# Ledger of designs, part 5: VHH binders against 8-oxo-dGDP phosphatase NUDT18 (nudt18)

Target 1, 325 residues: 8-oxo-dGDP phosphatase NUDT18 (nudt18), of Danio rerio (Zebrafish) (Brachydanio rerio) (q568q0)
Amino acid sequence: MDSQSSILEENLEKILRGEGLEFDSVAEQVDPVTLRKNVCYIVGAVIFNSKEEVLMVQEAKRECYGRWYLPAGRMEECESILEALQREVREEAGIDCQPITLLLVQEQGPRWVRFIFLAEETGGSLKTTAEADDESLQAHWWDRKSPLPLRAHDILSLIDAGLKYRRNPWFPVTQPVDFPCHVVCQRLFLTFISSRADADDRLWLLMSNNNTSHHPRLPIVVSFRTYISKAVSKLIEDCMPSSYISVHIRGILGVQHNGRIPGKTDGICFNTLVLLENTEEGAEIGSPPSLETDCYRWQEVTNQGLKAKIIERIKDGSVLPFQSL
Below, E stands for the ipSAE of ESMFold2; O stands for the ipSAE of OpenDDE; V2 stands for 0.75 times the mean of E and O plus 0.25 times the DockQ between their complexes.

## First folded at step 1 (VHH)

Design b09 (framework vhh_7b18_3)
Fold by ESMFold2-Fast, scan of step 1:
Structure b09 (fold): chain B 325 residues (1-325), chain A 125 residues (1-125)
Amino acid sequence: as target 1 above (325 residues)
Amino acid sequence: QVQLVETGGGLVQPGGSLRLSCAASGFTFSDYYMGWARQVPGKGLEWVSYISSGGSTEYQDSVKGRFTISRDNAKSTVYLQMNSLKPEDTAVYYCARDIVEVPAAMGYYYGMDVWGQGTQVTVSS
C-alpha cells in the first residue's frame, strides 16, 4: 500500500483507541458555536464508594427542593469537559474526583448535549447541611435500595450503566481529548459489511473526495438545526437515495473538544461509528450501495487486523453509547 | 455590573392585556438567550417563555397563543406581551438571562437565572 493508505490506517487506529485527529474541515459559511449563547453542554457524574453506594446531591432549587439527583450541571466558558465535571462535583458534593470514562452521551440537537461520566473519589469532604448553599443542600452516599425522593428517575439507568461498566467494561475507556473545533460535528466511521457464505467478511468505509488535505479523510457532517443523529441520516439519503438501507449509529469512538477560547473552540467533534444495514430481508450484497455523488467514495479495508477490530466493535456493541432524546 | 430591570406589571381584569419590559445592562445583550419566569407566592419558579439570540421563541403550554416574547437588540430590551389574562397568571414576573432548554422526557426543568427584581402582575376583578 502507498503512503496515503498507511496514513489512513494509522488514523483509523488512533480513532479506535479514542484518540483525536486535527479538525481540518472548513465548510464555507458555517458560523462557530458559542457556549451559553447557542449551545448548552451538561456534565454529570456517577461515583461509587467501596460499598457500591452512589454519590447523590440534594437539590437547593425551588422547583425540585429537597429532591436527590446525581452531581450534574452546565459547563461554563473557558472550561474543558473534564474541568466542568470536577468543578460540578466539588461545588455540589464537596468531593474531589477523577474521571474513569464517559458512560453515555445524550443529545437534543446541537443546542443540548449531556456527558455522563463514571468517576472516582480522590479527596475532599462530603458536603453537609451546615455547608448548604444555592448549589446544593448536602451530599450523601445512597445504597440504591432505601427510599430516596429523586428529582427524576432518568438517573436510575445511568447508575446501572456505571455499575455495569465498573464490574465488566464492555467498551474501551473513552475520555474527551483536547482538539479545537468551532462547530458541533461528527467524523463518520460509516461502515458497510458484506457477509457471504464460505467467504471472509468484507468491510468498506465511506471516504471524502472533496479534500485538498494532505491525508485521506473520513466524512465530516455538521449539525445545524437538527438532531446530531439526523445529520448522519440526511447525508446517507443525499448520497444513496436509491438504496434500500437503514442507518444504525452504533455509538461514539471519541469526543474532541477544547473550550478554552469562547466563540472559537466551543465546538465538539464526535468520532461516530455508523453501520449501514440492508433493509431487504435475506438479501446478500457483495458490494456497498452505489453513490449518486462525486463527493464520496467507498474504500475497502483490506488490512486484516484493522478489519477484524472494526467488525468486532460493531458486532459486540463495544462502543460508547450515544442517545438522541 | 450586570443588571436586569423589569417594568410594566400591575392590576388587570380577566381578559385584559399587559406588556412587560426588561431593560438589560452590563453585558452584550444580543449574544444571550433571554426569557421570562414567574413565581406564585409560596411556590417555585415556573418558566414562561424564551427568545434566542437569533429570535427563535418557545412558550410554556399554558400561555401559548396568549403571550408573545420579543426583543429589541438596539435598546437591550426584552418584552412580554400578555393577552387574554387569567386569574392563574397572577404572579411576580422575572426577566432572566441564559435560559437553558432541557429534554422534557428526562423530567428536567428549564435552567433559569433570575437577575431582575421582578414585577407583580395581578389578574382580578
Scores: ipSAE 0.013, ipTM 0.334, lowest interface PAE 8.0, mean pLDDT 83

Design b10 (framework vhh_7ubx_2)
Fold by ESMFold2-Fast, scan of step 1:
Structure b10 (fold): chain B 325 residues (1-325), chain A 124 residues (1-124)
Amino acid sequence: as target 1 above (325 residues)
Amino acid sequence: QVQLVESGGGLVQPGGSLRLSCAASGFTFSNYAMTWVRQAPGKGPEWIATITSGGSTMRDDSTKGRFTISRDNAKNTLYLQMTSLKPEDTALYYCAKETYIEYSSSWTYVFDYRGPGTQVTVSS
């Protein structure tokens, strides 16, 4: 066995468990991402009580005064994503909470990312109108049926996602981890699967041929200049332009955030699960698409346990959802 | 009652220019940020540019030097001026009305409504 294959397998297992990996990209010269200057991260909480009523906050802000929304707000410098979540819920609703899992990551443009959590109440007291301040007027448990003037209706799908997960989880608990990163980027599990009735499925991953490191690495794509989804598609077009394939972002396996780590940046790395599918009707493709570059190579995953885990996550959609708005 | 109607698309040779328009109705246009988004067949949506109610603009770096977003609040119209068009600019272009979903930053808009789009095809 070669040690490079062993290191790769260990790293793949870590990512599948939602753990962080060292990232020191030789990425192109890009400006470091910094909160409140060139990037905005939003956290939001879906919290249910025992009656499946959802926690809502009444807006104190002039532009949406008196309207209701999920507890949500901007991440601040020098805090983790989880710390931002707990702070926002405490400030706006008066309660202490613990995250159960990320439910959804959403993006809009190159500079805005929202992290939606399913969380549970662990303490505190619902903010009352007597406690109204500039952060919120009050908090309320909403039955999801009675009329309630909402600030925006985008949260209805978030509430539904929380109910679905709470009743029947379809992906593993996924929590962000603090890890060094200077840009908004993705580490790609870019997969190709070959299936045959008389044999086990075969699985390939796209690997970087970075001559500087000499050990197997998953591709890194910088997302800061464009939609996260576009960055993945651009990589595929650059390395496989003549292939008749479709690109499916299955979701996020893990989130690494610089957060509390000392530095001049609020970078994020998404560990992103991507599936390539053959788009030719009636064609059987038994091998991955030919690459038109020396920067990457296909690596077959021959470890049976690891292969089975990855294929299962792909086929079942057992992965944190991601949406481009 | 919110309506957005894009126009100005068409067939253009590489290096050409087009000006896209979006006529808005059913809301107080001047109070909302407006966005241009494009989508090519088989690809995900790509954000191009946003202009706030105050006139501040945010643009995708890949098109920033070639595309300019502007608005005319008196006419309830959003514009995208496109120059030095390339084959990769071929897409259906949509305008979108954005809503604010966070307390204090123009960066925290999501799409509230989008129009049917106008097709831009760049070919020789």
Scores: ipSAE 0.000, ipTM 0.223, lowest interface PAE 13.7, mean pLDDT 79

Design b11 (framework vhh_7aqx_2)
Fold by ESMFold2-Fast, scan of step 1:
Structure b11 (fold): chain B 325 residues (1-325), chain A 125 residues (1-125)
Amino acid sequence: as target 1 above (325 residues)
Amino acid sequence: QVQLQESGGGLVQAGGSLRLSCTTSGFTFSSYAFSWFRQAPGEEREFVGAISGSGGSTDYADSVKGRFTISRDNAKNTFYLQMNSLKTEDTAVYYCAASYTSYFEVTTLSEYDYWGQGTQVTVSS
């Protein structure tokens, strides 16, 4: 009984620290994701020098020839997310880099997932026009003020996010961790907070009842063919279809990926923080919504320190941002 | 190994119709999204229409919307562009293109992994 609570608390602490948990596949019927066949991953880098100038590369491709963009590109077979980042920056800008943190994850349905990093220069030399090739014409440090013909203006918000984090981090350093997965999925930190003026906040987590290992498990939902938000909504509809609820995806606590074996480890597991608010008229005040299934249960977090950490992350938005485009 | 081959181009009178085909080989057809692009003399290559890997969604350039229809036949490893109410401005070399089911911007040429050789469409007044 007590041992299960202790294991759950340890696992929650690992996820909050940005560490991973083994993917416990309950989706054995779903076809594996394979890079270059049915999924596309993109990496991009926001890198500043000591003057807060941002690293830019000049496009060599015909359709955007001469326009400037952040170092970015598609992941290749048999590489990790971090290996792809370092390769793209080296190929396009001539610079060696190390990641500081993920800044943003973006999704466009089944089209692509993009990982944007804040990174720092560790060596190399800026690519010059004498070194121009099919990857890029040159690289430059942009003062962010001088006119520069951009390939697309979407990067302006990415640069701003990087500056904000560099000056005052609002979420913990979040890096991809090495855990194999064959699908694109989410492990849900699905939370309900009970708040009253006359009492301390109480915190509830949705837990899976399918416990073949006798250890409590967080719900896992597969999102390969749908948006992350749609997959979460589907789970909520299946568990509590009669509830009047609002669902808030706060962000990502961790990213698990391996990439070494095509067709077997090309998947990604996101540890996703979700806040559920019950707006049901006449419902018991201070209780999470009733479940219409035996597959899941609500479990109260009674460890005071752990509860405070989770509530703070939710209220402050202290999580890696996620955008569904 | 991979090949895309256009057919069905030719000369047609304004207001007429023409159907282009793109036959593919060397990859799993059902896993790919397909698009048509065109290039008029002295102009850049532009997007015409796209169909998703499932066939459930289509996109068209504003200039052809309501006149052109893209479709696919997984059993024949072929996709099509049905062109109705043709205008002289539709005169161009038409290219078929294929992308893995995951791609971001249908109008961006670099998102496409494979291209056909092109087929000429000429619309006379």
Scores: ipSAE 0.000, ipTM 0.145, lowest interface PAE 15.8, mean pLDDT 82

Design b12 (framework vhh_8k46_1)
Fold by ESMFold2-Fast, scan of step 1:
Structure b12 (fold): chain B 325 residues (1-325), chain A 126 residues (1-126)
Amino acid sequence: as target 1 above (325 residues)
Amino acid sequence: AVQLQASGGGFVQPGGSLRLSCAASGRTFSSYAMGWFRQAPGKEREFVSAISGSGGSTYYADSVKGRFTISRDNSKNTVYLQMNSLRAEDTATYYCAADLEITYTYGWSPDEYDYWGQGTQVTVSS
């Protein structure tokens, strides 16, 4: 094995563990995103007590005054995703918390991303009506059964996701890593699996042929001015437009964000697991789709341990869920 | 995702009235805050009015307050802008916009809105 193959395998293992990787060469070629100007990040918390009651906050805003919702809000300048989460929970509910894992990443349009966390109470005191302010009127532990006037019913599926994870985790703990990024982008584990009755499964990854890189690199796709899902589809259209394939975003392997330098680190890098499937009926295809570009190549994963890990994550759906609204 | 279609623009004399409509295709329309923005020739796009998902809260730019009324019909997935006492300075292309209304969204900036209609032209002239 040459050093380049060893570095690739090390980088793949890091991403599978939810760790961050550098992306210098692409970052310099794109205008940075700026929080509150052209990108908006929302954080929300699903927190249960020992009785599996969920933490709710009563809205102080005129538009939804008196209605109940999960602790949630917009990220501010100079904070990380986790700092935004802890600040929102403290301001709205009076509670100190620690994140257990991301539960869900949602997008709506090219500039709006919501991070939903499962978190646990670590201290503080539940906010009472005597402490009512512009952030919230009070906080309460909801039994999920008693009538409660909700601001919106979208949170019911989020609460259910938290309960499901709490009982039987189906993907590894996935937390944002403190790693600077100035654009909204994806590093793609764009995979193709060949499954034959008479042989072991084979796995390919799409790799960048960028000659300026010192290391083998996974493709990076900028989602600025496009949806995250649309940016992946556009790359596939550009690389293999003649192929009869379907594209499945399986989920997120990792999230890289810093936020500490306004206008310079307001971006996010998602390590995104994508599966290509052949749409041709009854065909066993032994090779990935032909590429119509010299910018990328297919790389077979021949390391048995790595191959097994990646295929398992894909087949079991053992990946942080991602949704387009 | 939501698609928006603005309509109801036209030519009107000063002091006249027009009612603009914005039809939304999609489910859960009541979850979206809706806004109207306008862009006059040679000017930047400016805020006109906004309405909460429930219709319980409305907001107006100072230049239109008392003359324009925003409303919505969630059963018809439509938002309306009733424009009365129109002036020459109201001449603009009017755009409707949708934002997913969740905790602490503000709705005043064009940057807050992900979904935009194609616009409808309003010309106030004699």
Scores: ipSAE 0.000, ipTM 0.128, lowest interface PAE 19.0, mean pLDDT 80

Design c01 (framework vhh_8k46_1)
Fold by ESMFold2-Fast, scan of step 1:
Structure c01 (fold): chain B 325 residues (1-325), chain A 127 residues (1-127)
Amino acid sequence: as target 1 above (325 residues)
Amino acid sequence: AVQLQASGGGFVQPGGSLRLSCAASGFTFDDYAMGWFRQAPGKEREFVSAISWSGGSTYYADSVKGRFTISRDNSKNTVYLQMNSLRAEDTATYYCAAELYGWSLDEFYSPSAYDYWGQGTQVTVSS
């Protein structure tokens, strides 16, 4: 596996840098996802000025008329996630912006996904009441202390996450990339760590044995009518005993979106970091759990630089947060 | 295959009543909120009414509040719009639409929220 081992290591480093990889085939046969037909994507922006006041927009819709919220809205056909974000902020707040990083991805999957960004102002002018339209009445900078009628209080935690990242980033900049995909799926860094008092940590990744390729690849799971946690749990139940291990989704390493790519699909692939931990019975296990299938195999990560990077991401929680609603 | 079959439209005099029905098939109806929208010639599609997946919450455009009632029967995979005290400005093609449970309240008012759409049924209110 000399040349294939080198290709694997290169691909792992690409994912850790937030780059895209070619979409692998999935075991399940599912219909392609398309905006407005069977999937909905929401983008939202947390933007601070130099005084750490947060950009807010006043709702024009009758049911929440006059209430305030973060700039947010639905993605349109044939746009990238970043284009959708910049369009929504411009339409609702009059401000030009540049994304700094994703702060949070939420799903009620696989049909509803929300991408929350930390972004910075780059131009434009704050929307005034004289410019009121069906998209918003106006925008202003909120000091986060003065009384302000909010449409919903869910944004308070999003604002706090943005402040935390702005002051002390705890994960690398993570931006969506345009890459071919026809479904909502996860490419899994499914990890097992063996820690012994007298030895360096050892790391294994679960690899797929795809019959169409001559080398193992990372597993891909489709979140069909389920949360990402349930899709991951199903794969683990299918390939190994679950009674002696616990499953922890640490977060997202990268986001790939079809969007603007030919094929007219709005598929998304999340590169997802997952940790398997020993239960009390497994506390001293020096090797990963035995697999009950030939569809997957364990691959030890022996490259010291790669191993260190992956273990640091896991132990420090240095990964984009993911939340199931 | 997903299908929404809207029916019950027709011609009525001002002050009259109609009941629209939308029969759904090809998806798990109980997981979906249902909405009614209308479109008059030369105008944009506008929100009329919506009902949550359970039937526990209903929403109405101000122009129809007190006159229209939305309801659903999950055992029959059908949503209804009872239209009373009809006015000339209610003349439009009426569309039923379905959206997955968990959409925000704001999304009941947006056509772009909805996953599936019916073919429409024409309502004409004229003396």
Scores: ipSAE 0.000, ipTM 0.207, lowest interface PAE 14.3, mean pLDDT 81

Design c02 (framework vhh_7aqx_2; at its last look DockQ between E and O 0.04; V2 from the best seeds 0.00; counts 0 for: pae E 8.9 > 2, unsure alone 63.2 < 65, placed apart)
Fold by ESMFold2-Fast, scan of step 1:
Structure c02 (fold): chain B 325 residues (1-325), chain A 125 residues (1-125)
Amino acid sequence: as target 1 above (325 residues)
Amino acid sequence: QVQLQESGGGLVQAGGSLRLSCTTSGRTFDEYAFSWFRQAPGEEREFVGAISWSGGSTDYADSVKGRFTISRDNAKNTFYLQMNSLKTEDTAVYYCAAGLEYYWGDTFESDYDYWGQGTQVTVSS
C-alpha cells in the first residue's frame, strides 16, 4: 500500500537527516546497560579559535600530570552526550561551547565508545593556573607547531580531522538526538546496489519481516558483548550464510541517546550505513543475495530521489566515520 | 558491582617465584581489562602490568618486564600475575583492578573503576 511506502520513505529521509526513530523491541531479551557499570562512554572536543589554534588542557591526573590533551572525559549518569561534552569543556577549559558536528565515533572492545566532536567557543573564560583543580591545571590555545608535551599522540589525527572538516565538510552535520534506549544497538541501513553499464543503479534495503502494516522496520542488532562490525556480520551470517559477500560499514548516519535515567536510558542506538558487495567474480549483479530466513526481506527503493541520496552517501563516503580500535 | 579479591601473597626469598590470583564475582569477566598495581611502604602506587579484555595484548612496567607475566582465565573468572626472579624491591602490597576503558597505550589508575583490597608480598634477601 501507498501508506506503507510513504511511511518507509519518510523514516528513511529522517535517518538520512540525522534524526531519530522510536526504538523498537528487540527479538531477543537483553539486559539494560548502565553507564560506568557495564558500558563506558567518552566525549572529546576539537575546538579552534579564529587563528586555527586548538583548545588544549593541561592534565591534573597523577599518571599524566602536566601533559596536554584535548578536553575529554567520561560521561556521567543522568546526562546526555551533548551535556557531557559541554560539562567537560567547561570544567577542564573554562569555555562554554556549542557542538558543530560529531567528527568520529570510536569503539574499543565490546563496551567502550568515544564520541569526538568539532565544537565552537560560545563564551566563558580560558582556565588559568590560578583556577587549577582536580579537573585540569589550565587551558591554552595551541598553534599546533610549538613544542607541547602531549598525554598521547592519538589526538593529532583528531585535530587534523577537525581542521579538514572546517575547510571542506565531507559529510552532513551529525549530532546526537534525544531518544531513550536501554541497550547498545544498531539500526541498519543494510544496502545492496545493482549497477549496469546502460542503466541507472538499483538499490535494495534489508527490512524486518514483522508483518506489520503501520511501521515498516529496519533491522536492529544489539551490539552488547560484541563490536558493531561483528554484530552486523552475525546478522548477515544468520540470514545469508551461503552467500559470497563482503560487508562494508560505511559509517554512522545518526546517534540516538537520552542518558537521563540510569539503567533505563543509558543505551545508544547507532543508525549505521552498511554496503554489501558480491565477492564472487562472474556472479550476476542484478539481484541481492537470497535470504535463508523468513525473518527479513529485500525491499527495493523505487523513489528516484531517495535512491540517489542513499547511493551518493555510500559512494562518496558522506557519513560520520566509525573506527574499531 | 564488580568485587575483586586477591590471593597468593606471602613471604618469598629473593630469586624465588610467586603467583598472585585475582577472582571476580557478580559480573561478566570477559568484557573487562585487568591490571596489577603495587604500593611499597612510603611510596606512591605504581603500575605493574595489564591485560586487555580479549587477552590479545599485555603491557608491563619496565621494572618487571621479562620477570612478570599477566594472564587471564575467563572460564574461572580469574586473572593472574606470575612473578619470577623476585627482588627485594618487589616488596609491596599488590592490588588487582578492573575497568571497561581497557589499555589504550597509556595505562592509568583512573582507567580502572574496581579495585581489590590488596595482598602483601614480602621478598627477603
Scores: ipSAE 0.121, ipTM 0.572, lowest interface PAE 5.6, mean pLDDT 84
Fold by ESMFold2, look of step 2:
Structure c02 (fold): chain B 325 residues (1-325), chain A 125 residues (1-125)
Amino acid sequence: as target 1 above (325 residues)
Amino acid sequence: QVQLQESGGGLVQAGGSLRLSCTTSGRTFDEYAFSWFRQAPGEEREFVGAISWSGGSTDYADSVKGRFTISRDNAKNTFYLQMNSLKTEDTAVYYCAAGLEYYWGDTFESDYDYWGQGTQVTVSS
């Protein structure tokens, strides 16, 4: 096995563990994104006490005055995602917190992304009506049964996801990692599994075919104009137009962001797990689809331990959910 | 620089209809979420409705839901408010607003960076 294959395997392990990889430059000319100018990132928290009551804040804004929601708000300049979470929970609820894991990433195009966390209370005290301000009126623990006028019901499924994870985690703890990025993009962990009736499955991974690169690299797709998730479909249409395959975004393995330099490091890189499947009934395929471009190549994952880990994540859906709104 | 210009205001009978238009500078239209707000004399400015930058989602204040419809036409750089079954309480100056921070369940005045000068709608009894 050569040193390029060993480096690839090491990098794949890092991505699977949620450690991320330093962000590369992109091939196309794309302007950097800038927080509060052309992107908006939101953080939200699901926090339970020992009685499994959930932390709620009462809205002060005129349009939803007196209604209740999860602690949530916009990221500000020069913040990491985790710093924004802790600031918003403190400002709105009076509570100090530590993140446990991301529960869900939601998106509405490259200009709007929401990060929902499961978190733990570590200090502070609930905001009272005497402390009411423009951010919130007060905070309470909600038993999830008593009547409570909600601002919106979208949070009910988020609370349920938090309970599920707290009781029975189904994907590894996933936290944003501190790597700068200038665009909103996805690094694709794009897989194909070939099945044969009397043999073990073979796993194939799509790689960038760049003759000037020192090491094998996973493809990067930049998001623009529409949903972040649609960039994957465009790549498949461009490089495999004659194939009968379906594209399944399983979720994300990690989130990379570093907000330290406004206008230069405001981007996000998602490490996205993707599965290609044959759309024909009953078909078996011994090799991955033909590529109708020289920009990419298929690489078989021959390390048996690594192959087993990747296949398990795909089959169990053991990944952070990624939802387009 | 983003400029917003409202048009289509005027006097109308109760029960009637009007259509307001908001035209942008043209360069940045497809980058923004848009909203209508209104302000009656002596009152605070209130949210009327909003449409996402994709055009796929709309939201309305309870006072106008079912009577008003928001749409956008990217080819004309124009954002519309169709107002039906008008009531005297709809009398106000109507403002068009644009911002990047539109998302459902959180559309307030502070979320919008750019505002038009307003157009008067007067609904007669």
Scores: ipSAE 0.012, ipTM 0.363, lowest interface PAE 8.9, mean pLDDT 83
Fold by OpenDDE, look of step 2:
Structure c02 (fold): chain B 325 residues (1-325), chain A 125 residues (1-125)
Amino acid sequence: as target 1 above (325 residues)
Amino acid sequence: QVQLQESGGGLVQAGGSLRLSCTTSGRTFDEYAFSWFRQAPGEEREFVGAISWSGGSTDYADSVKGRFTISRDNAKNTFYLQMNSLKTEDTAVYYCAAGLEYYWGDTFESDYDYWGQGTQVTVSS
């Protein structure tokens, strides 16, 4: 096995496991993001007790005073995503928690990203009205049936996602991994499956064709002004004929974040699973779409085990959901 | 693609009750949140209520709270709007909607991906 192929396979395996890869310096031309200046990260927690009640907090903010929401808040400087979650839950609800898994990543462009966790209580006591402060008025376990004036109804889907996952975990536990990144970007696990009537499916990965790289690398796309989800579409439009290709973002395989150096490592790298589908009717697609640029190349995955694993992951949808708001 | 079909609309006297049904086809019914909207003549379409995929959470517009109840039967791929104590103001075309994701507290139409054709509800004095 060519040493290069082995390295690629190993890296693909790491990504599939939710592990991180070192961020090769994106072209010096992209300014780093700075938390609370040009990017905002929010963490939220779905926490259930033994009675399947949901931990809710009453808002102290003037604009939504007295309304209820999930424990959620903005990340602060020099903290990890997990630390931020624990901090917010403690501050708003008086509860100590341990994150179980990411449930959902939401984005409104590169400047706003929300991380929703399923978490469990490990200690603390519910915040009472006597302990009201600027963070919250109080916390309660909500039975999800009793009337409660909600700040927003979006929490209902989040709660449902938590319940669904608890009942049937449909993707592997996914936690942010400590890898520094300067920008908000996606490492694209971009796939194309070619099926022949009488043959095994062929799996293709789009690879970056950098002359300076000793080994094939997955493409990295940086989002500047547009939705993170649109960055993939733009890449496809730029490098492939768009007329017969559908882009399907399946979800997130991993989240890389460090956040320890303000203004330097405040970025996030999403390892994103993408499936390209040919929409041309009647076309026996024996090969991936032709590229109009030399910046990328198609690499066939020939390792049968790895191929099967990737295809299964795509078909099952066993990935962290990613939502553009 | 999910297809939605409303049924159960009709004419009812004020103070009466009516039950609307929305039957869904396509993807697994239990993956979707569902909502009811209504549009009166000359008015904008407004949120009536919603139910989560699990059925564990419901939300209602203030105008219908205490009178309307939403439920779902996953085995039948159907969710319902039970309307009690109906008022003339409840006269509208009622629409059911489905979405995988619930975004905002005030349920906007944009939060839902699939819509029914609507069913007429008329409440007479």
Scores: ipSAE 0.014, ipTM 0.295, lowest interface PAE 8.5, mean pLDDT 88
ESMFold2 (binder alone), look of step 2: mean pLDDT 77; pTM 0.796

